# Designs tried in a protein design chat: VH-VL binders against q0aze0. Part 184

Target 1, 268 residues: q0aze0
Amino acid sequence: MKIILVNNRFKENTEKKAQEIAGQLSALNVEVIIDNGLDEPYAGTVDFIMVLGGDGTMLRAARRYGQRAIPVLGVNMGTVGFLSNIEINELAEYLPLILREEYSLEARMMLEVAVFQQQSLLTRVFCLNELLLRSNSPRMLSFALEISGQKLEPYRGDGLIVSTTTGSTAYSLSAGGPIADPQLDAFIVTPVASHIINKRPLVVSPEREISLHLLEEREAIIGIDGQIKMDFGAENRVLIKRAPHPLLMVNLKAKPFFTSIDRSLQRQ

## First folded at step 7 (VH-VL)

Design F15 (framework fv_inotuzumab)
Fold by ESMFold2-Fast, scan of step 7:
Structure F15 (fold): chain C 268 residues (1-268), chain A 121 residues (1-121), chain B 112 residues (1-112)
Amino acid sequence: as target 1 above (268 residues)
Amino acid sequence: EVQLVQSGAEVKKPGASVKVSCKASGYKFTSYAIHWVRQAPGQGLEWIGGINTYTGDTTYRRKFQGRVTMTADTSTSTVYMELSSLRSEDTAVYYCARTEWLESGTFVDYWGQGTLVTVSS
Amino acid sequence: DVQVTQSPSSLSASVGDRVTITCRSSQSLLHSSGKTYLSWYLHKPGKAPQLLIYDVSNRFKGVPDRFSGSGSGTDFTLTISSLQPEDFATYYCLQATHFPLTFGQGTKVEIK
């Protein structure tokens, strides 16, 4: 068995723990590849991906490996989050189940984001939570939103979020979007500080294509999962589709989504 | 108008902990990360660490590992920095400062007014 | 850690003078994205630092055009073409290409 162990290079405790776990897995005749974010994603074939850290580390792992249709387990290192399944102190207990492949998988949709300039593809990235279009200046953006070729009335405001259902509890929630069952496949389109008071979040089929472009020359950025930033100008357009493969998240322990989010919203 | 407003001055004894707050306004809190920087008397600026307000992920300079904890409260748009096991050498003005993203490398654009922390016996 | 050395530590100047401050890093600050994450800040006693220049040569919003930045790789320069009374301050460079983030030790610009 070959496992990629993903950790965050910016956290010293996580790096030390990754080395410790790699040693334990090697003693069980498991090949371990450590991905701490410094190098390109591992190009070889692997059987399992173990993510050590919080939601941010899982988002990075999903962008790097989510399209390979390989089981991904989130192991929490003591931070609160929605994307981990077990705690680090539970790993030894669950390791035999992992090695015997005795677990269920939850498919989580991902976005495919393609940014163009003059019909030329500049970049293609995948993400688990969302794409954010945001003004990078005090000036509001004026931009066009098209859904499967249908042109909506122009948007005016600070930006727009196009989210997966997994991302419904992330930035989209903060911008007034709905909470969605992550087992559903849908795009959630949430305006950010819209000047038009009646612009509402949209929930649309994941089979639809969403395109965005600026109607005026402005400084803007595209953000991916809050971790990648790209400049976006009037010469650019972005096309958002459902990614070819969902992220296959390992479920070793029942995590009641609805009660968890309900408690989160009731807390100060 | 972007503002970062920090809590008031603190006087602590050696071995105590201090928790400084940084309340953000005038922008979407989770769209930006917050760094913490300090300046001891007669010294230059020293980076302590930062927090991604969207993911909750933190990064700390090695010398502060085990003593510093950064947290973010999205409901109040407030970032906290707690420094424990205080020494007299920790006497400094502590600043919070905004950046677009923690993980991509960047610059800090807006700064809080600073919080003086004095550690005296 | 990447070391950042700033020079000079202090200088004396008169209003109208051209002032040049240098920042040198122990490693290249060119990121794999093609960007170079070096920024410059102005700091006055009792006030918060303020951003002047980012990504080597871009002026931040509201920063007067007398401030300019240049450089590449490991050597960077901040230039003030004609010093004004409000420019007497301490200046810092910051590298953000490599973690941990590292400031230069500062350059104090004093009235002659």
Scores: ipSAE 0.015, ipTM 0.570, lowest interface PAE 7.8, mean pLDDT 87
Fold by OpenDDE, second read of step 8:
Structure F15 (fold): chain C 268 residues (1-268), chain A 121 residues (1-121), chain B 112 residues (1-112)
Amino acid sequence: as target 1 above (268 residues)
Amino acid sequence: EVQLVQSGAEVKKPGASVKVSCKASGYKFTSYAIHWVRQAPGQGLEWIGGINTYTGDTTYRRKFQGRVTMTADTSTSTVYMELSSLRSEDTAVYYCARTEWLESGTFVDYWGQGTLVTVSS
Amino acid sequence: DVQVTQSPSSLSASVGDRVTITCRSSQSLLHSSGKTYLSWYLHKPGKAPQLLIYDVSNRFKGVPDRFSGSGSGTDFTLTISSLQPEDFATYYCLQATHFPLTFGQGTKVEIK
């Protein structure tokens, strides 16, 4: 068996823990690769991905490995989040199950975000939570939103979020979006400070495509999972689709999503 | 050891089609994309397009859209590039090239040996 | 499309010489991920191209330390600190930050 341990090099505690776990796994004749974000994603074949840390680390892991159809386990290290399945102190207990591959998988939809300049593709990114378009100035943006070719009324506001159901408890929630069942595949389109006070979020079928572009010459920013930032101007367009493959999240421990929402939200 | 082995040289008439193969070995085929690059005589390298060996999704340079088709066979770890409506300007050595699948941008770490395609009347 | 211009198109050098090749892009190659996808390749006639440098300054495995890359934004440089007999070839830079992927026109390094 070969396992990737994903941690955050900027979190010393996760780095140390990754080394410890690597040692333990090695002693069990498991090959271990540590990915702390410093190097390129490991390109070799692996059987399992273990993410040590919070939601941010999971998001990075998802972007780096999510399309490879590899089981991904979130191991929380004392942070508040929605993307971890077990706690670090539980790892020893569940390790035998991991090694025997006795776990279930939960498929989580990811976004495919493509940013264009005119007709040229600038970048394509897969992400677990959301795409954010926001103003890079105190001025509101004016932009066009299209859903499967249907043109909505021009939007004016600070920005717009397109999130997965997984991302519904992330930035979208802070912007007033609905909490979505993570077992549901859907886009959540949440306005950010719309000039229309009652502008409501949209829940959109994963079969549809969402496109955004500015209607005026202004500086904006594209944000992806709060970790990738890209300048966005009038010459740019963004196309959002469902990623072709979901993230396969490992389910070792039952986590009742709806019963834990209030607890989790109160901690934020 | 990573290897990309391409099919042999081709001679075609204008208007015909050519299909070049690229067999990959030494790595997990579906973890990397395969791109095609050509070099015409006396010219530099030109990117044609690429294919995601996992999803089968393709991206082509605009000038080749409508004439190029890339496909992947995971069972044989082989990628194919078919170029139709051949013209003399398509005479070139065609290379397959490996890139990381998950990167929006990337680099080519391994190349095939090249396949000469000659288009002449 | 992003244009990539190499300089010079050709040069003559001797074994032991320091060689510098430059690539300039028409727009920044800084990707939203924070990476800059500029790579360098060595190409000899009748052979497959070989990766030398990726992400501006990272040497590919097996590449001698006499090869180095530097630069940012739109200006990039490949340096061979001491040219060896096996280094006479054509060199290409590649930008892969933006689609379509585009190569420089190449720099032929010949024996003086």
Scores: ipSAE 0.000, ipTM 0.451, lowest interface PAE 15.7, mean pLDDT 91

Design F17 (framework fv_inotuzumab)
Fold by ESMFold2-Fast, scan of step 7:
Structure F17 (fold): chain C 268 residues (1-268), chain A 121 residues (1-121), chain B 112 residues (1-112)
Amino acid sequence: as target 1 above (268 residues)
Amino acid sequence: EVQLVQSGAEVKKPGASVKVSCKASGYTFTSYAIHWVRQAPGQGLEWIGGINTYTGDTTYRRKFQGRVTMTADTSTSTVYMELSSLRSEDTAVYYCARTEWIRGSGYLDYWGQGTLVTVSS
Amino acid sequence: DVQVTQSPSSLSASVGDRVTITCRSSQSLLHSSGKTYLSWYLHKPGKAPQLLIYDVSNRFSGVPDRFSGSGSGTDFTLTISSLQPEDFATYYCLQATHFPLTFGQGTKVEIK
């Protein structure tokens, strides 16, 4: 068995914990690859991915490995979040189930984001939560939104969010989008401070193709999962589709979404 | 440039209501949320709540729920905070502050000058 | 509510001193988006608070480079590398990851 341990490179002593867990797994005859975010993603065949950290670490793991259809387990390292399934102090208890592949999988849709300059592909990125188009200056944007070839009236405002249902509780929520059951597959298209009063969030089929480009030269950025930032100008366009594979999240312990989100919103 | 201008000082009796205004200028009003923060004499800063000026949606600290109402008038670029059933403990300087709401609650980048509300018998 | 505690509550310093203020939260401030919503403010009597640092380490426009922020999870630091006369004030951290938003109690920087 070959497992990738993904850890948060920006947290002090997380590397030490990853090494300890790698040692435990090696003692059980498991080959371990550590991904601390500093190197390119591991290119070889892998049976399982264990994410040590909070939601941010899971988002990175999803971008790097989510398209490989490999089971991904979120192990909380003290950061409370939505994407972890077990706590670090529970890992020893659940290891036998992991090694016997005795767990259920929950499929979470992902976005495929392709950024072009004219007809040349500049970047192709996958993400679990959302793509954000926003102004990088005090000036509002003027931009075109197309959904499956249907050209909507121009948007004016600070930007737009295209979110998965998993991302419905992230930036989309802050911008006025709905909370969506992550078992549903859908794109949530949420305007960011639109100058046009009647622009509302849209919930559309995940089979739709969404295209964005600027109508005027402005300083803008494309943000991916709140972690990656790319410059975006009038010569660029972005194409958003459902990614070919969902993230396969390991479920070892029941974690009710609705009570979790309710508690998080109350911050109790 | 960006400016938030608040209404003048108020003196109220216990049990009364006060309505403070915050007039925004120098930016697109609906692109930012407005939050309200107060500071009672000898105390620190306390968040009261905020309003999304684009949707009209409000979020209030539990302690003030049922006593506070925030509204936004897009035509005048003005946010109002009304606090009812005033107590002596509500004596404070009240500030409005702007935030980039796309990032959750965000950060408070520009602030009004403050409005002193005195509640005394 | 998420508790936010600042240390020290007050300190005495001279112009030119290096000042360090810490902010500790009862829960991690890492949001599900991967961002950490912690900001720092300067407040003087009779004036409105002013944003210094947002998202842990980003300096707000017009803020002198002597101000810097760092930290992650539950532990955060504001540093003033060389204190100036206009820096004698009360400093507050704000967490905006969890509802309700909560400020630290404040740290008063006084003339020695």
Scores: ipSAE 0.000, ipTM 0.383, lowest interface PAE 17.2, mean pLDDT 85

Design F18 (framework fv_inotuzumab)
Fold by ESMFold2-Fast, scan of step 7:
Structure F18 (fold): chain C 268 residues (1-268), chain A 122 residues (1-122), chain B 112 residues (1-112)
Amino acid sequence: as target 1 above (268 residues)
Amino acid sequence: EVQLVQSGAEVKKPGASVKVSCKASGYTFTSYAIHWVRQAPGQGLEWIGGINTYTGDTTYRRKFQGRVTMTADTSTSTVYMELSSLRSEDTAVYYCARSEFLTYGSGFLDYWGQGTLVTVSS
Amino acid sequence: DVQVTQSPSSLSASVGDRVTITCRSSQSLLHSSGKTYLSWYLHKPGKAPQLLIYDVSNRFSGVPDRFSGSGSGTDFTLTISSLQPEDFATYYCLQATHFPLTFGQGTKVEIK
């Protein structure tokens, strides 16, 4: 069995833990590749991905490996979050189940984001939570939103979020979007400080294509999962689709999503 | 009104650790990174590191790697910086400051906390 | 690490004077995105630093138009066209093109 351990290179304690776990797995005849973010994603075939860290480390793992249909387990290292399934102190208990492949999988949709300059594709990236379009200056944006070729009235404001249901509790929530059951597949389109009345969050089919472009010369950025930032100008267009493969998240124990989010909202 | 409010002054012995807080208000906490910058007496500004408040991802200046830890608590809109193994040369005013995402090296620091004096003396 | 050097380290000026501060980096600050991430800050004792100019030449909200930034590559300039009493302070440039972020050593603008 070959396992990738994903950790955060800037956290010394997670690096120590990754080495410790790699040693334990090697003693059980498991081949381990450590991905601490310093190199390109591992290009070979693997059987399982173990993410050691918080939600941010899981988002990076999803971008790097999510389209490969490999089981991904989030192991919490003491950071609060929604994307981990077990705690680090539970790992020894669950290792036999992992090695025997005795777990269930939850599919989480991902976004495919394609950025164009005029008609030329500049880049294509995948993400688990959302794309954020926002102004990179004090000026409001004026931009066009198209959903499956249907041109909506222009938007005017600070930006827009296109989110998965997994991302409904991230940036979209902060901008006034709905909390979505992560078992549903949908795009959530949430305006950021819209100046035009009646611009409400939209929940649309994940089979739709969403297109964005600026109507006026402005400095803007698009952000991917809060980790990737790209300049976005009037000559650019972004196309958002459902990614070909969902992220396959490992369930070793039940997570009480609704009670967890309810407690978070009462505190926040 | 965007505000960053820091915890009060600290006096520590060499070898101890200090944890400084920075509470944000007036904006969406998870849409911006928070950086930490210090100024030792008679010296200029020195960047320590930053944290993406949405993901928890951190980047530290190599000089502080292994001694500094930055964390974000979304429920209280607060960022913490903990510096361990303190030395007399760590005596400084520590500032938190807000910026855009960390991933592109883009990062002007638009709003700053009032500063926290950390004194390390025996 | 990219080193950033300011010139002069200090200067004396009178109200109404034109003040010019230079910032030099040890390597180009032109990012692969086509942007140059160089910003300027005003700092007074007992107060937090304040952003004046970002991305070389963009004035931050509320900053008076007497402040302007210019430059490219490795050489950058902050200009105060007509110095006011509240402008006596220490000025810092910051490069954010290369990690780690690095500040210049500061330029103190003192009353003549």
Scores: ipSAE 0.000, ipTM 0.404, lowest interface PAE 16.7, mean pLDDT 85

Design F19 (framework fv_inotuzumab)
Fold by ESMFold2-Fast, scan of step 7:
Structure F19 (fold): chain C 268 residues (1-268), chain A 121 residues (1-121), chain B 112 residues (1-112)
Amino acid sequence: as target 1 above (268 residues)
Amino acid sequence: EVQLVQSGAEVKKPGASVKVSCKASGYTFTSYAIHWVRQAPGQGLEWIGGINTYTGDTTYRRKFQGRVTMTADTSTSTVYMELSSLRSEDTAVYYCARVEWLPGSDYFDYWGQGTLVTVSS
Amino acid sequence: DVQVTQSPSSLSASVGDRVTITCRSSQSLLHSSGKTYLSWYLHKPGKAPQLLIYDVSNRFSGVPDRFSGSGSGTDFTLTISSLQPEDFATYYCLQATHFPLTFGQGTKVEIK
């Protein structure tokens, strides 16, 4: 059995803890590959992915490995978040269940983001939460949004978010988007500070294709899961669609989404 | 216009806690991390830690681990830094600063005006 | 922790002078990504620090062209080609390649 152990090298105690866990797994005849986010993703076949850290570490793991249809377990290291299933101090208790495959899997949709310059593909990335288009200057953007070939009226404002339902509690929430049940598959399209008309968030089928391009040359960026940033100009186009594979999240214990989000909102 | 506006000066007794706020405006709050840096009288700048405003993930310098907590409220575009078990050597001006969240890119482009925290016995 | 040492710790200069400040790290600041995370800041009493140079040599928006940065590996330099009255301040370098982030001790530029 091969397990990838994903951690954040720059978080205190996570590298040391990753080495300890790797030693425990090796003693159980499990081959461990450590991914601290600095190198290219491991290219070989693996059976399981264990993510040590907060939501940010899980987002990176999903981007790197989410399309491989491999079970991914989030192990919380003391950070408040929504993407972990167990706490680090519970790992020893659950490890035998992991090795015996005594768990269920929850599928979470992902986005496929393709950025073009004219007809040329510049990059293709996958993400779990969202794509953000935003101005990189004080100037408002003017941009075109198409949903499955349907051209909407031009958007004018600070930007736009195209989110998964998992991403509904992330940046989309901050921009006024709805809270969505992560069990649903849908795109949530949330405007960022629209200045021309009252643009409402849209909830659309995950089978739709969404395209964006600028109508005026502006300093703009595309952001992916709060971790990747790309310059975006009028010569660029982005195409967003459902990724071929969902992220397969390991469920070892019940985590009540609605009571968790309700408590978080009460503290704001 | 990018602005980071911090809360006012605080005077605390040893052993108390202080919570300093940093309110952001003029940009998309969750597109940038906020880090905290302090300067004690007669000393240089010292990095304390930072928070990814989008994920809520925090990173602290080890000497502050267990005493510092950083949180972000996206609804008010405000980051908080709470420092507990205060000692006289914690007397300093505390700054929040914005960091662009590019993979492997860390520099402080805009700074708050600073908050003087005085710890007196 | 990676140590960052600036030299000199202080200097006296006149308006119009060329000022050079060096920053030396105990380890190479070249990251595996090919980038070098070294930035420079200007700090005046009673005011917030201000970014001058990032990623070794890139001047931040609005920073006058008299400020320039150079260097590689462990040795970095901030140059002010013709010192102006508003440039009398303390200057800090920051390394962000290695955790934890560490500042140099500062270089105070005073009126001669």
Scores: ipSAE 0.005, ipTM 0.537, lowest interface PAE 10.7, mean pLDDT 86

Design F2 (framework fv_inotuzumab)
Fold by ESMFold2-Fast, scan of step 7:
Structure F2 (fold): chain C 268 residues (1-268), chain A 121 residues (1-121), chain B 112 residues (1-112)
Amino acid sequence: as target 1 above (268 residues)
Amino acid sequence: EVQLVQSGAEVKKPGASVKVSCKASGYTFTSYAIHWVRQAPGQGLEWIGGINTYTGNTKYRRKFQGRVTMTADTSTSTVYMELSSLRSEDTAVYYCARTEWLEYGDFVDYWGQGTLVTVSS
Amino acid sequence: DVQVTQSPSSLSASVGDRVTITCRSSQSLVHSRGNTYLSWYLHKPGKAPQLLIYDVSNRFSGVPDRFSGSGSGTDFTLTISSLQPEDFATYYCLQATHFPLTFGQGTKVEIK
């Protein structure tokens, strides 16, 4: 068996723990590749991906490996997140189940984001939570939103979020979007501080194609999962589709989404 | 290298206004928000508010609402904090500090050197 | 507003000692996006505060590994495993899950 351990090098306690876990896995004849985010993603075939850290580390793992249809397990290192399934102190208990492939998989949709300059593809990235379009200046944006070729009335405001259902509890929620069951496949389109028209979040089919472009000479950024930032100007267009493969999240123990989010929101 | 450089010390009379600047360098100014935090003599750190450098949108602690104004000048990569109707209890060192997002929670990573504002009769 | 209480308000320690500082919030700091926005800062007189730990347990770049953070929900701890001379300072926790942002009152670590 070959496992990738994904961790964050800039978080010292996570790096040390990754080395300890790699040692434990090697003792069980598991080949381990450590990905601490500095190198290119491991290009070889692997059987399993174990993410050691918080939600941010899981988002990075999903962008790097999510399209390979490999089981991904989130192991929480101390702070409870929404994308982890087990705690680090539970790993020893669950490791035999992992090695025997005795677990279920939960499919989580991902976004495919393609950024064009005129008609030339500049970049294509995948993400688990959302794309954020936002102004890169004190001036509000004026931009066009098209859904499956249908042109909506122009948007004006700070920006727009196009989210997966997994991302419904991330930036989209903070901008007024709905909480969505992560087992559903849908795009959630949430305006950010719209000042002109009373704009509502939209929930649309994941089979739809969403495109965005600026209507005026403005500088903006595209943000991906809160971790990648790209300049976005009037010559650019972004195309958002459902990614070809969902992220396959490992489920080893019940994690009650609705009671967890309900408690979190009641405590705000 | 990321740097936040603040304007120099100010001495003001009660009832006056003070405007402190925070000049950013070493990163894309509009990609980060700026918070303001103060420390009065013998007291702890107190958050005042923050500004989104993209939109100019601000969030202020209720205690300062109506007395504080934060602005950003993209052409000079500078954030300003103006505090009006000064009282002796506003005597403090005022810090600016960088955060990635104003609206979505976060931490502050780089801090300015501080500006002492003294309010005395 | 969310209240943040640090304990102790001050402590005396010697170089090499293990120091533990606690931060308690009046409400859960788990944000709707799943993150827990609790960070720790070191502050010395005449200098700007500096970030030590963010999102409960993550060391900021360049921070020595003797500093560690832990906790969940409403109870958080900063630990210095082997106190060094440069660590005599005041430590603050900050919650950024709920606006307004709220600092703890500070814990002053003094030479014994």
Scores: ipSAE 0.000, ipTM 0.407, lowest interface PAE 15.0, mean pLDDT 85

Design F20 (framework fv_inotuzumab)
Fold by ESMFold2-Fast, scan of step 7:
Structure F20 (fold): chain C 268 residues (1-268), chain A 121 residues (1-121), chain B 112 residues (1-112)
Amino acid sequence: as target 1 above (268 residues)
Amino acid sequence: EVQLVQSGAEVKKPGASVKVSCKASGYKFTSYAIHWVRQAPGQGLEWIGGINTYTGDTTYRRKFQGRVTMTADTSTSTVYMELSSLRSEDTAVYYCARTEWVEYGDFVDYWGQGTLVTVSS
Amino acid sequence: DVQVTQSPSSLSASVGDRVTITCRSSQSLLHSSGKTYLSWYLHKPGKAPQLLIYDVSFRFSGVPDRFSGSGSGTDFTLTISSLQPEDFATYYCLQATHFPLTFGQGTKVEIK
């Protein structure tokens, strides 16, 4: 069995804990590949991915490995997040189940984001939560939104979020988007500080293609899962669609989504 | 306008902890990361670490690991940096500064006014 | 760690002078994304640092056009084409390509 252990080597206590876990796994005849986020993703095939950290570390793991259809387990090392399944102090108890493949998988949709300059593909990235288009100056953006070839009226404002249902509790929520059941597949399109009173969030089929481009030259940024930033100008176009593979999240312990979000909102 | 307003000066004894706040206004708090930088008397600028305000993800310079903790409170648009086990060489002006999200690094655009932390006795 | 060295450590200049400050890194600052994360800051005692130049050569909003940046790889330069009274300060470069983020030691620009 080969496992990728994803952590951030420079986070408090995470590097030492990763080494401890790697030692435990090696003692059980498991080959461990450590990915601390600073180097290129591991290119070989593996059987399982274990993520040590919070939601941010899981988002990085999803971008790097989510399209490989490999089970991914979130192990929380501090504050309980939405993407972790077990706590670090529970890991020893669950290791035998992991090694015997005695767990279920939950599929979470991902976005495929392709950024073009004219007809040339500049980059293609995958993400679990969302794409954010936003102004990078005090001036509002004027931009076009097209959904499956249907051109909407121009948008004016600070930006737009295109989110998965998993991302509905992330930046989209802060911008006024709905809370969505992550078991559903849908895009949530949420305006950021729109200057038009009736621009509402949209919930659209995951089979649709969404495209965005600026209608006038402005300083703008495309953000991916709050972790990747790309400059975006009037010469650029972004195309968003459902990624070919969902992230396969390991479920070792039942975690009720609605009671978890309800508790989180009481603390906002 | 964009503003980062830090808490006031602190005087601490060796071995104590200090918690400095940085309150953001004039922009969407979760769209930007916050970094902490210090300057000891007669020395240059030194990067301590940063926090992604959207994910809560933190990154610390190795020499501060185990002693520094950064947290973000989205309800008050405030970032905190707590430094424990203080030593005389931790005497410095501490700055918070805003960055755009990138996978590895970026520049810091707006800075707080600074908080003087003095460790003596 | 990537080391960042500025030269000179200090200089004396008069208003109207052309000032050049260099920043050298021990490793290339070209990131895999194609960007070079090198920025320049102005710092005065009792004040917060101010961003002048980011991504090697781009002026931050509100920064006068007398400030310019250039360079690639490991060698970078900040130029002030005609020094003004408010420009007497310490200047720092920052590399953000490699972890940890590293500042140069600073260059103090003093009145002659």
Scores: ipSAE 0.006, ipTM 0.546, lowest interface PAE 9.1, mean pLDDT 86

